VHH binders against Triacylglycerol lipase 1 (LIP1). Designs and how they scored, part 31

Target 1, 373 residues: Triacylglycerol lipase 1 (LIP1), of Arabidopsis thaliana (Mouse-ear cress) (q71dj5)
Amino acid sequence: SHLLHGSPVNSLCADLIHPANYSCTEHSIQTKDGYILALQRVASLGPRLQSGPPVLLQHGLFMAGDVWFLNSPKESLGFILADHGFDVWVGNVRGTRYSYGHVTLSDTDKEFWDWSWQDLAMYDLAEMIQYLYSISNSKIFLVGHSQGTIMSFAALTQPHVAEMVEAAALLCPISYLDHVTAPLVERMVFMHLDQMVVALGLHQINFRSDMLVKLVDSLCEGHMDCTDFLTSITGTNCCFNASKIEYYLDYEPHPSSVKNIRHLFQMIRKGTFAQYDYGYFKNLRTYGLSKPPEFILSHIPASLPMWMGYGGTDGLADVTDVEHTLAELPSSPELLYLEDYGHIDFVLGSSAKEDVYKHMIQFFRAKVKSSSW
Short names: E, the ipSAE of ESMFold2; O, the ipSAE of OpenDDE; V2, 0.75 times the mean of E and O plus 0.25 times the DockQ between their complexes.

## First folded at step 17 (VHH; framework vhh_etentamig_d1)

Design T5 (from R6 with S35E; at its last look DockQ between E and O 0.21; V2 from the best seeds 0.00; counts 0 for: placed apart)
Fold by ESMFold2, look of step 17:
Parts: sequence; structure tokens; C-alpha cells
Structure T5 (fold): chain B 373 residues (1-373), chain A 120 residues (1-120)
Amino acid sequence: as target 1 above (373 residues)
Amino acid sequence: EVQLLESGGGLVQPGGSLRLSCAASGFTFSDYWMEWVRQAPGKGPEWVSGIDSSGDYTYYADSVKGRFTISRDNSKNTLYLQMNSLRAEDTAVYYCAKEGYTPWGEFDHRGQGTLVTVSS
């Protein structure tokens, strides 16, 4: 019997969360520049487990909210937080499978893809935080991974956003990228792959398709180890179940804009944490400056509690760049360093509950309890 | 019906250590999260530390983190607080407290307390 897809529209609640016997509702918000974003609200079933504070989960590049639920309920951060009584909210940035709408634009329009991570921070994340703050009538707890962390750093430099956040937990934190060690990323930056993609007329980067999934499946079953490719993009990962890669590819990766990739490549080449560089003349028109304005980490309130988890084999959030970020922050975040952990292990690692999430949850709960007295 | 009996308090010099115990009865101890709170003379109560029902998750106020260790023995219905590197500002009556049915709710019971005095 052949497996057939009966519906063209799938929701995260229906696909991953309801089947695991968790409460889940679908929500949508509109950003100030017109994008329609999906949010999911997740909780453990039963009235006894509904009293905890709101937490927003913000995914990284080429991911979406599904990443927090792809493993079992005892391994996945989204389920684990719900089991601890948090009011779990799942964010999905523009351009992902769950957030493909706009008030006037189609995802086939070039203009739909005219954004970078700075817009994700200033519009998407800021609007999600405001929405949660308004609904819950309380400050929110923020969790970010990878691109979700650079979005968080940038958004938290804005006082009105920071005042809505009780504490932040950042997995694989990035704000600087000038010490990226992932070999394929270094090569793509050197060869200006971002410019070649524009020359091909592409405005979105979409690695996921039915054809690409089948081609990857055949390569993984053949004589090539798919973890070698992942290693070349992220660095070594010790601790996720590589036999599940075909399953993960049913959900991830998700699209992003070419402009976003170009912005990240600018940061790698220049060693900056700054707005998009349009070039000399357009920078003058856009910013009133020949160079793009920098984001200033010391503008993040020193009083905002921060927790950071990072890995020694992460080829994207390199420990040198993490140290640079720490030196510029006005606070001293609570740190979890795991020498053997890589970039993906923090979200898909089979041991991450004990190694990572336990410590994050202890941090959050201590902040809630201390604030109550 | 619910009873919480603290012990192990006393007079100790700065830098010293004490181990507090709390004997619990009148409820299923292993089902509930437990806390330590303290109250210094003339001050309001201050949350110190908490532990989940199995003892797997522990939480600490910033003022005690790294110096105090909470633990429990569910076979003996006993909660513990190991206090190291004691300071004068740790002087207080220490109470063990039972959390309510939900871990985000108010405390519903506390003990009579045990006095800890840190002084030269």
C-alpha cells in the first residue's frame, strides 16, 4: 500500500502535537509590514498543569516551530516545557512553511522575500513578544536557537521589547560570526555563493522538496554518510540520532530569503553585528551613513537575566565568537558549556533533556520564584 | 494533618557549614515539590531553594546559589538543605514548605522553622 497525502495544508498542531496527546491551538498575527505569522500554543493536557508562565520558542535558520517537537515527548524541548507547566508558545518567522502569508504579497513575489534577520528581529519577534505579553498580561520567557538568538539580541536592544521579557535562554548564541569553522560555510562565503544564487534569479533558498528528499534518502541509504554533509555545514554533532535524518527531512529544512543569507555572509566577511549593508550609496539613502549601523549589545538591560548554552564542536556559534558576545554584554549570563555538543545537538540531541534543558528549566524556575518574593 | 518539622539549626561562625533536615508527614511526600524559605529578624520571608518531587530538578535564589544544596530522600520523607560558606546575612529562621498541587502556585504549608545564627 502506497502512502498518499490527502491534504495540501498541514498544521503543526495536527501533525506533531495532537498525536502526542498535548493541547495545541493555532494562532496568527500580522506584522507591521504585513506578514502573517503562525503561532502555536502548547500545554500538557489536564487542568492541573495550566498555571505556568508563557515561554516563546524561536527557531533558527532553515528551521521552524516543528524543530521543538520532532523527537519524543521526553526528548523534545517543546513537550518538556509543557510537562513542566509552562504556557508554551511556538514562533514561526516569515517565509517558513507555517508563515507563508502576507496582506498583499504572494510567496512567489520577489518583494515577499525582501528581508533579512534584522526584519525577523524588529518585526516578527517583536510582534510575537508583544502578542504574548498582551494575551498573558505578564512578561514572557524567551528561548532562541541559532538565528533565533541573533534575533533576540537585536530585539532586546530595544527598551520596549526588553521590558516585556522576564528572562532569555539562548542556545548556540550568535551575534558575531567571524570565527565560523564549518568548512562548507567557509567555502561558500569565499566563493560568493550568495551572489551566484541571485544571478540564477532566486530570491528564496529552499532546500526542501519532494525530489530533493528522495535524492537525499537515496544518498543516505547508499555509500554516503549524511552526517558528513551536516558536519560540513554545522560542525560535529555528537548526540542526535542519525537514523532519524529521513524523518527530520519530512519537516525540515524550511525556506529563508536570499537577502538573509547575504546578510549573514556579510557578517562572516566583515566580523560585524550590524544592519544590512546595501553598499555605499544605498546605505546613505537608507541610513544616512555610508556604513550600516551596528547593533550595540550593551544596550540590552543589565538587569535582564540571561542563560546561554553553547558547544565546543559547534562550527557556526564558535566559542571565540561567543566569548566576544559575552565581553560586550552588560550582564553576566549564566553559562552552560558542553565541550562535545554541536549546533544541532541542542535542539535534536537525544540526551539534551539531561544535558541542556534541565539546566534551562532550573534557571527559568529560579527566576520565577525569586521574582515572586 | 500535614506536618513539617525542621531541625539542624544552630550557631556557627562565618565560613562554616550546617545541614538542615525537614521531616514530613500527613501527605504523600514523593508527589510534591518542596521548598526552603527563610526569614531574617525584622524582615519579610525570602525564598531560598526548591526541589521537584523526584529530586531531579533543583532551584536556588541568587543569594545562595553555589553555597547551598537542596536534596530529598523520598524513602525517609525527609528534605535537606546543606549550607556551606555561611555568611552573617544567612542568619534567619529557615522553614521547609510544601508547594501546592501545581508547581507555580503558592505554598500551602510550612513548618515551625529552625534558627540559624551566623556570628563570630
Scores: ipSAE 0.602, ipTM 0.864, lowest interface PAE 1.9, mean pLDDT 88
Fold by OpenDDE, look of step 17:
Structure T5 (fold): chain B 373 residues (1-373), chain A 120 residues (1-120)
Amino acid sequence: as target 1 above (373 residues)
Amino acid sequence: EVQLLESGGGLVQPGGSLRLSCAASGFTFSDYWMEWVRQAPGKGPEWVSGIDSSGDYTYYADSVKGRFTISRDNSKNTLYLQMNSLRAEDTAVYYCAKEGYTPWGEFDHRGQGTLVTVSS
């Protein structure tokens, strides 16, 4: 059984940041479509001469802002950036345990879950960027992981968003998923699990749900190795400390919407980076086109500095797909390729500070304007 | 005790070149990222360049990119900064820093610095 047990989480600051002896303040913003999102501002304790530039951390699928703080202060990107003087902001997309708010809807309403990663990009991320930009009086540095990178790519195709971003660091960059190799993901796609969950009347995906556990168990009846669930959905991780899994499970995973999963499966099946596919007729009604509009990567300003970290054993951000992304970008991102790194290693790897984050920090420092020092 | 000793600074004309050195001791040099930072008179500290422990990856501020080259010799516990095409705005005290440097706060470990003056 893959049933997950964990304590309720209410505040990222209280749960992980304050106990680690860092400064943390809770913020709330409202998206254009009515969702109330939680952001956290994190800083190192101690006297600071100046605040560094703002950095927004955007988590991936089934995660939240907590993922950036689950390891020690010496190992977690959120703490590391704070220690380096960056003004660290943590995003939490709708549906996560930190962002359950809506102006009119409840998380028990099916309408609350009627969104996909495109909404996370166009509303959640865009509003977070706008909020940071408005209060910091400076362009922001953007960090995304996994789905966070999907959101980032999509959002950055919008000129009004891109102009507020100083530079982007993308961990496990994804705009294409058609070469996914994670065994459980492939199985789920093959079995059309997304349709199954819809048929069951589910609107959210919650790994702590008995129903979801049953579905996962059903997938394991074949030749698929389900003993290592994480490996099955992300690929092999080299530097993930498996002894900490129980601890991680107190916080992760977070819920997502069924529609979001369907959209991701559409990406896998079709090999496209496009808006949600409603089918022929609804696409015509919604988009005025039979096919959903694509997000055009070349619309991202060529002048926007980008850094990408990606791994050879990543079952989700496959190297072939990453190369496809790179080919379509109008710029030449700085690249860190780690052959033995997997999907989770980039956020929870015990050696990620040395192998990944220091490179990211150097990249950011290089892009900081001289007047900001 | 961590010690970093910078050398190689001096007076140079615009367009000239200098090579800075930093002798490190008191820690396993080859295990750490190293950085150059500088501070001009009346200005705050500025990050200049960084290099990973192996020397395989180097990073530069836009202001010095294409002109400066950071390198290291782990066998000698020495960090270098080759500065070419020097400009007046490069005038500063240059510091060697061990990883952990915070440009907006306290230095983890840095040397006493070496003065570079670019003037005609």
Scores: ipSAE 0.736, ipTM 0.899, lowest interface PAE 0.9, mean pLDDT 92
ESMFold2 (binder alone), look of step 17: mean pLDDT 82; pTM 0.838

Design T6 (from S3 with G105D; at its last look DockQ between E and O 0.22; V2 from the best seeds 0.00; counts 0 for: pae E 2.5 > 2, placed apart)
Fold by OpenDDE, look of step 17:
Structure T6 (fold): chain B 373 residues (1-373), chain A 120 residues (1-120)
Amino acid sequence: as target 1 above (373 residues)
Amino acid sequence: EVQLLESGGGLVQPGGSLRLSCAASGFTFSDYWMDWVRQAPGKGPEWVSGIDSSGDYTYYADSVKGRFTISRDNSKNTLYLQMNSLRAEDTAVYYCAKEGYTPWDEFDHRGQGTLVTVSS
């Protein structure tokens, strides 16, 4: 059984940032489709009151902004960036425990969960970027992980969004998923688990629910080794401290929508980077096309600097898919490939500061630092 | 008044080592990022290395990675640059530079520099 501990989380600042002796303020924005999102602004405490350029951290699937702060200040990207003088902003997409608000809907309404990563990209991320841009009077540095990168790729195809971004750093970059190798994910896709959960009348995926735990257990019966659940869904991680799992589980995972999972499964099955597939007739009605429109990676401005970190043991962001992404981009991103790194290592790895974040930060600094001599 | 005084430069053979020091005064040294910048004859200034206030984070230009090590002693208000495996192309005046109020600001002060000559 993979029963997870559940605790309500109300404030990222109070839960993780203030206790670590960092400055943190809570912000709220409203998306065009009515969702209320929580943002946190994080800074180092000390004599320096002014922050450098804004950086937006965008978490992945079943995570929230807390993931950037779950390790020590010397190991967590959120704290590290703050220590480097960045104006650190933390995004929390709809459905996470930090972003349950809507102007008219409740999280108990099925309509509240009628979204996918497409909506996260076009509304949540776009609005977060715009909000930061408006208050900072500066282009935004964007950091995404996993689904956060899906959102980033999609959002950056929009010129009005891309123009507000100074540079993007993508951890475990995903625009294609058809070469996923995570065993449990493959099994779930094969079994059409997305259809099963729909049949059960579920609109959200919450790993802290008894129903979902039972479902996962059923998937493991006689077919899969589910003793290491994390490995099963992400691939092997080299630098993840397993002794901290209990602690991590106090905060992660966060809910997502069934529709989002379906959309991701569509990506896996079809090998496309496209809008949600409603089927032939509904696509015609919704898009005027029998197939959903694709997000065109080449529409991302070639002038937009990008940095990508990806690993050889990542069961979700497979190297083959990453290469596909690279082939379609109009630019040549700076690349950090780590053969032994997995999906979670890039956000929770104990050595990620040295192996990943320093390179990322150097990339960002190079874009801002001009001859100041 | 902010003062930065570099020392430790000199003539060294290729493959040799030098350790530069920068004595800082006139400001709270431990509150600021510090950097080394060099300027070779006839060339523009080149950033070499940077270190955060605490010394926990260090950065290097690609040209010196693996060969140079920046460090600081906040109790002594001193910045260091250990240079190993020196090359002819490392010949330059090396300056200690103070970053501004934010790590993203331009250098607001620099020393007079110390000459490093790498020659056989």
Scores: ipSAE 0.480, ipTM 0.785, lowest interface PAE 1.1, mean pLDDT 92
Fold by ESMFold2, look of step 17:
Structure T6 (fold): chain B 373 residues (1-373), chain A 120 residues (1-120)
Amino acid sequence: as target 1 above (373 residues)
Amino acid sequence: EVQLLESGGGLVQPGGSLRLSCAASGFTFSDYWMDWVRQAPGKGPEWVSGIDSSGDYTYYADSVKGRFTISRDNSKNTLYLQMNSLRAEDTAVYYCAKEGYTPWDEFDHRGQGTLVTVSS
């Protein structure tokens, strides 16, 4: 157990899942644009493990598949789903430390980082869904958190993707970012941190980097208190065990691309849910349009069951933006609102099993039962 | 021999309430997940609600969520369905069903049913 603590470079199965006495196999896929993505397949030990439906867990920004397993088996969604007999699959998007490969590029090449969350939706997530659908010969259940939810919304606007999904459960759902209230995020957008990072010659955002940490510290200095860094970037978290932060930092955060951050900043500034804005002339070359195409939430099938959990203190998935998303969806998602929950509480909160995951599992099981009759 | 005996059905006005019971015998009741299924005249069967072995997890079809409450008393080997705010479309024969041996198995037994009629 002491050998696994502080050893984040091994496989996810070896680091977190096998030591907890769960079965786990490592898988990989190659995206159409050449990225090699890691997937893990997790199940509880016991007979008849294959009878439950497949569930894909899609992490958020600066996270990876480890987030679903960082707490105890009684607290972590990945373990809890496996204990309920789900066929659990863990996705890891390009650029994370589990999915750092490409057929021709190295992670030191700037071209390796030439993508944003739209590519994560259209390639990574869509192709993970296709892979699971092909293997299981059944529609999959989709779980997303944070960036995993914007990826899900965008991917599900595509009919061929949506028809492979039985139901979606979205934690801290985002599609619009008009009302982000996390103070350091507001500061970063106001100061054009995305342009500063480009000026430093960076193509990836890695918060383990001394240079990037110093840049972020400079944004805080004399303007705001960033000593509680997590609160400054997510808002208040009620139910996160702060004594475990050193342990979590052995695994999180994971890198993302500079272009992805620029795309998110465009959305905050413009209030859009759209593809990357290259500027007038490059948009015309790239899209055949002067403005980037929008993602249209009403293109998600009305028949697709959705469940959404969101918190009153979440500084990223603000309640006002969630309500905007709900107004544009063609379906009426089942909602769980927790006034005191923040962004991280939904994945790492010590009470999340009872407050959140129980309700999600009840939703999924009801959809399986209803579709069987 | 597995036995499931439903009771508590009857005629009720729209907006009214009924409580269904299912007496179970012939198996270790506390080891199994249990469900309610209904069948309206001329319709196929419809899953209504389910409950895990301890009663900690409860599941509902969209058509009944917020109106029906499933529960169990493992000391009495009894499954319950509290039906509130009844509607004409709830008229059906209600069956108690036992899930199979392994997770996500199909139902392996059901009772004879109890008729619920919601008059317009």
Scores: ipSAE 0.508, ipTM 0.837, lowest interface PAE 2.5, mean pLDDT 89
ESMFold2 (binder alone), look of step 17: mean pLDDT 82; pTM 0.840

## First folded at step 18 (VHH; framework vhh_etentamig_d1)

Design U1 (from S2 with Y59F; at its last look DockQ between E and O 0.55; V2 from the best seeds 0.00; counts 0 for: pae E 5.7 > 2)
Fold by ESMFold2, look of step 18:
Structure U1 (fold): chain B 373 residues (1-373), chain A 120 residues (1-120)
Amino acid sequence: as target 1 above (373 residues)
Amino acid sequence: EVQLLESGGGLVQPGGSLRLSCAASGFTFSDYYMSWVRQAPGKGPEWVSGIDSSGDYTFYADSVKGRFTISRDNSKNTLYLQMNSLRAEDTAVYYCAKEGYTPWGEFDHRGQGTLVTVSS
């Protein structure tokens, strides 16, 4: 099979959610630094007079809100949460194909791509949370996957953000990356491929460009099994349906900035959870410090309930790094460890409803403060 | 009129088992989440277990997980609680409870309860 060239031309509501017979509305917000972000609001059709609590779904690197709806309604977390009465909100960070706008910049401008996950945390996620809080007049439940968890940890260190969150469920939680075991990621970091990409003048990583699509297609068809390629960048995944890879590629991956990739590589090389490292002199100019400020996990309120699902074969969110994060958190999260689960299984695994999502929903239900006997 | 009628309570020894039933009428049973709530003498109510409208999702308090099993038969409008490995602290009146329109919100109806006593 072959990678497809085009992105979907319709909205997420039109492409995936309305055809499944769910309610969906398209929303947008403008971040303080000018990015225009798409959100979707999803619910089951039915006679309910009042929706349940709002839940924000925050995707990971090279993903977008589509990931939560790519499997059937009985397998996809976005549909499952809607079926349980959640007021489901889907976030799409800047640079994804759903959130490519800016008040003054175009996606062909290098300045449009001058951001990393810290900006996704401090602007995109924080302002999505504020938007949901303002509309619902209630604290929100937060779900993050992969980079979405990096963003969540960073944003939740800010008291004004944490005050708007009722509970967080974090799939493949990351705040440290110094024990990454995914072989291709290790090789790219060792070879400083992020520096080479900057030297070539690239500001975005977009696997959907004609050249990159043809390269990946050639590797998948002639030189590398696409399942083996995915393993090389995420670790082993036990449980997603590999026959659906061509279908998933109609929607994923989504672009990200080169600066974001460089920031992630800094985390891998240095073992830090910190703002972007510009180098000694520019750090002084930017931060007033020779080293970038760290995000301090103990600033996350101890009162904030947290749930974490992580896998033994995840080559990105390694168990050792998860344990490091747990040691620094002020709360004691509820944990779900699945020895055979990999990075993608938590969002696309066919067994994830039984193995993961039922436990997450139980956790969330227990945190609804105004409901008890 | 919503009616919930619990049955199956009684006296059992520690380590024993009981099966509670709840007969439901006056509403479309298959549309609603159902729960078991218990209240020990002199204590406030404690949520025990819940089940979604289809029976696909079951939820348990930590104190009962692994020992109790909730189930429902939507064709018979009946909710069940299988209680195994009973302990003295399980002694309580057990109530069948119907959730309202907010599935995570309030219980809008309960039965009269059935007494479970776990004693040597």
Scores: ipSAE 0.128, ipTM 0.574, lowest interface PAE 5.7, mean pLDDT 87
Fold by OpenDDE, look of step 18:
Structure U1 (fold): chain B 373 residues (1-373), chain A 120 residues (1-120)
Amino acid sequence: as target 1 above (373 residues)
Amino acid sequence: EVQLLESGGGLVQPGGSLRLSCAASGFTFSDYYMSWVRQAPGKGPEWVSGIDSSGDYTFYADSVKGRFTISRDNSKNTLYLQMNSLRAEDTAVYYCAKEGYTPWGEFDHRGQGTLVTVSS
């Protein structure tokens, strides 16, 4: 069901959009499994009375919808799309500071955090798309970054979701992670950080927690140089303005669940794009199979236009894994490869407007059906 | 009164090139998105290319990507379309079109068109 609530305690509109002199309205939807999600609708202020096609922005892991608006209006994708007349919608997945509601659960309940990216795909993203589709007279343009692309790939394997999407633009596309090269991520996987956090009784991953920060520091100490923390977890970024890190930290990172991290680690360890692995016995009980079912990329309609931007220094979306994704897709996505771009450059890079977003917008424009002559 | 006047059309061999021009008057040219639209004999109109007011963003139909280049000179109130590697299927009357407030394929004015014929 769709719920319209008042302004949440934490408002992306109030935080970043209104101060930049853009129009913004807060929306709420309820997922099938009971989560209350925040969406923002963003538009340019000006004489334009009619908005263009709807575009949904889906953020990555440990981020929220704010990531699309953290730079200047000329540098941030959210503002840029608005200025080009798109009807911009911003999604915030469960567990973020903008989407912390549930019909029965509190964010202090362990049950609130019993989800992974497959739930984000099957519930959050799918229902955001449905919501936009229900209020718009057109199919939805979908933009995803990092985990947002994992969710997109998974969701688009569902025919009823894919039919509501006009085209998808995927930044740092991920369906496979087994060639991850980010040093700290590899260390975390090797050291079984997921088990450590479970042992500590954690259900939430929150980098603003002292406990987790100490744990991560312990993984670095004496083993690797984590002075450049961002590089250690994402790979090298070429165009990220490090002088703005303190500002970014006012908004990022956002929480995720331990189960989500475990699922991502399963992807890394097994090299699969599959549902959550509960182990042999629980898989039999849950899925009727000893192994979890895979998401089949070839189930994405070949007719669905796709655009992908990916970088050569991305420590998470490795080129080898991207190529694996491309090999399994039934379509031939339009590709933008930037040799020197890393994971964060695609959303926070100062030059991303020229190097990335112009191409994305050109892609979208080409897919928009012109009005009758 | 808004006026758009196309020129540069003609007969060309397959693989050849043409450059179309559109002279605009009667409005602040630099404030509007502009597009090229074409209509082949017996077919409906087809959007070909668009350009934002500043010229920073250019858009192309899939059928002409990599072959056509749209540009504008705001100081001369002129829109251009460089057409390379022309094909028989590019044969059409090409129209210069002024986009409305919403730059999504809504045109409030167009020219009389210029004929482009690609034939051996």
Scores: ipSAE 0.381, ipTM 0.740, lowest interface PAE 1.8, mean pLDDT 92
ESMFold2 (binder alone), look of step 18: mean pLDDT 83; pTM 0.842

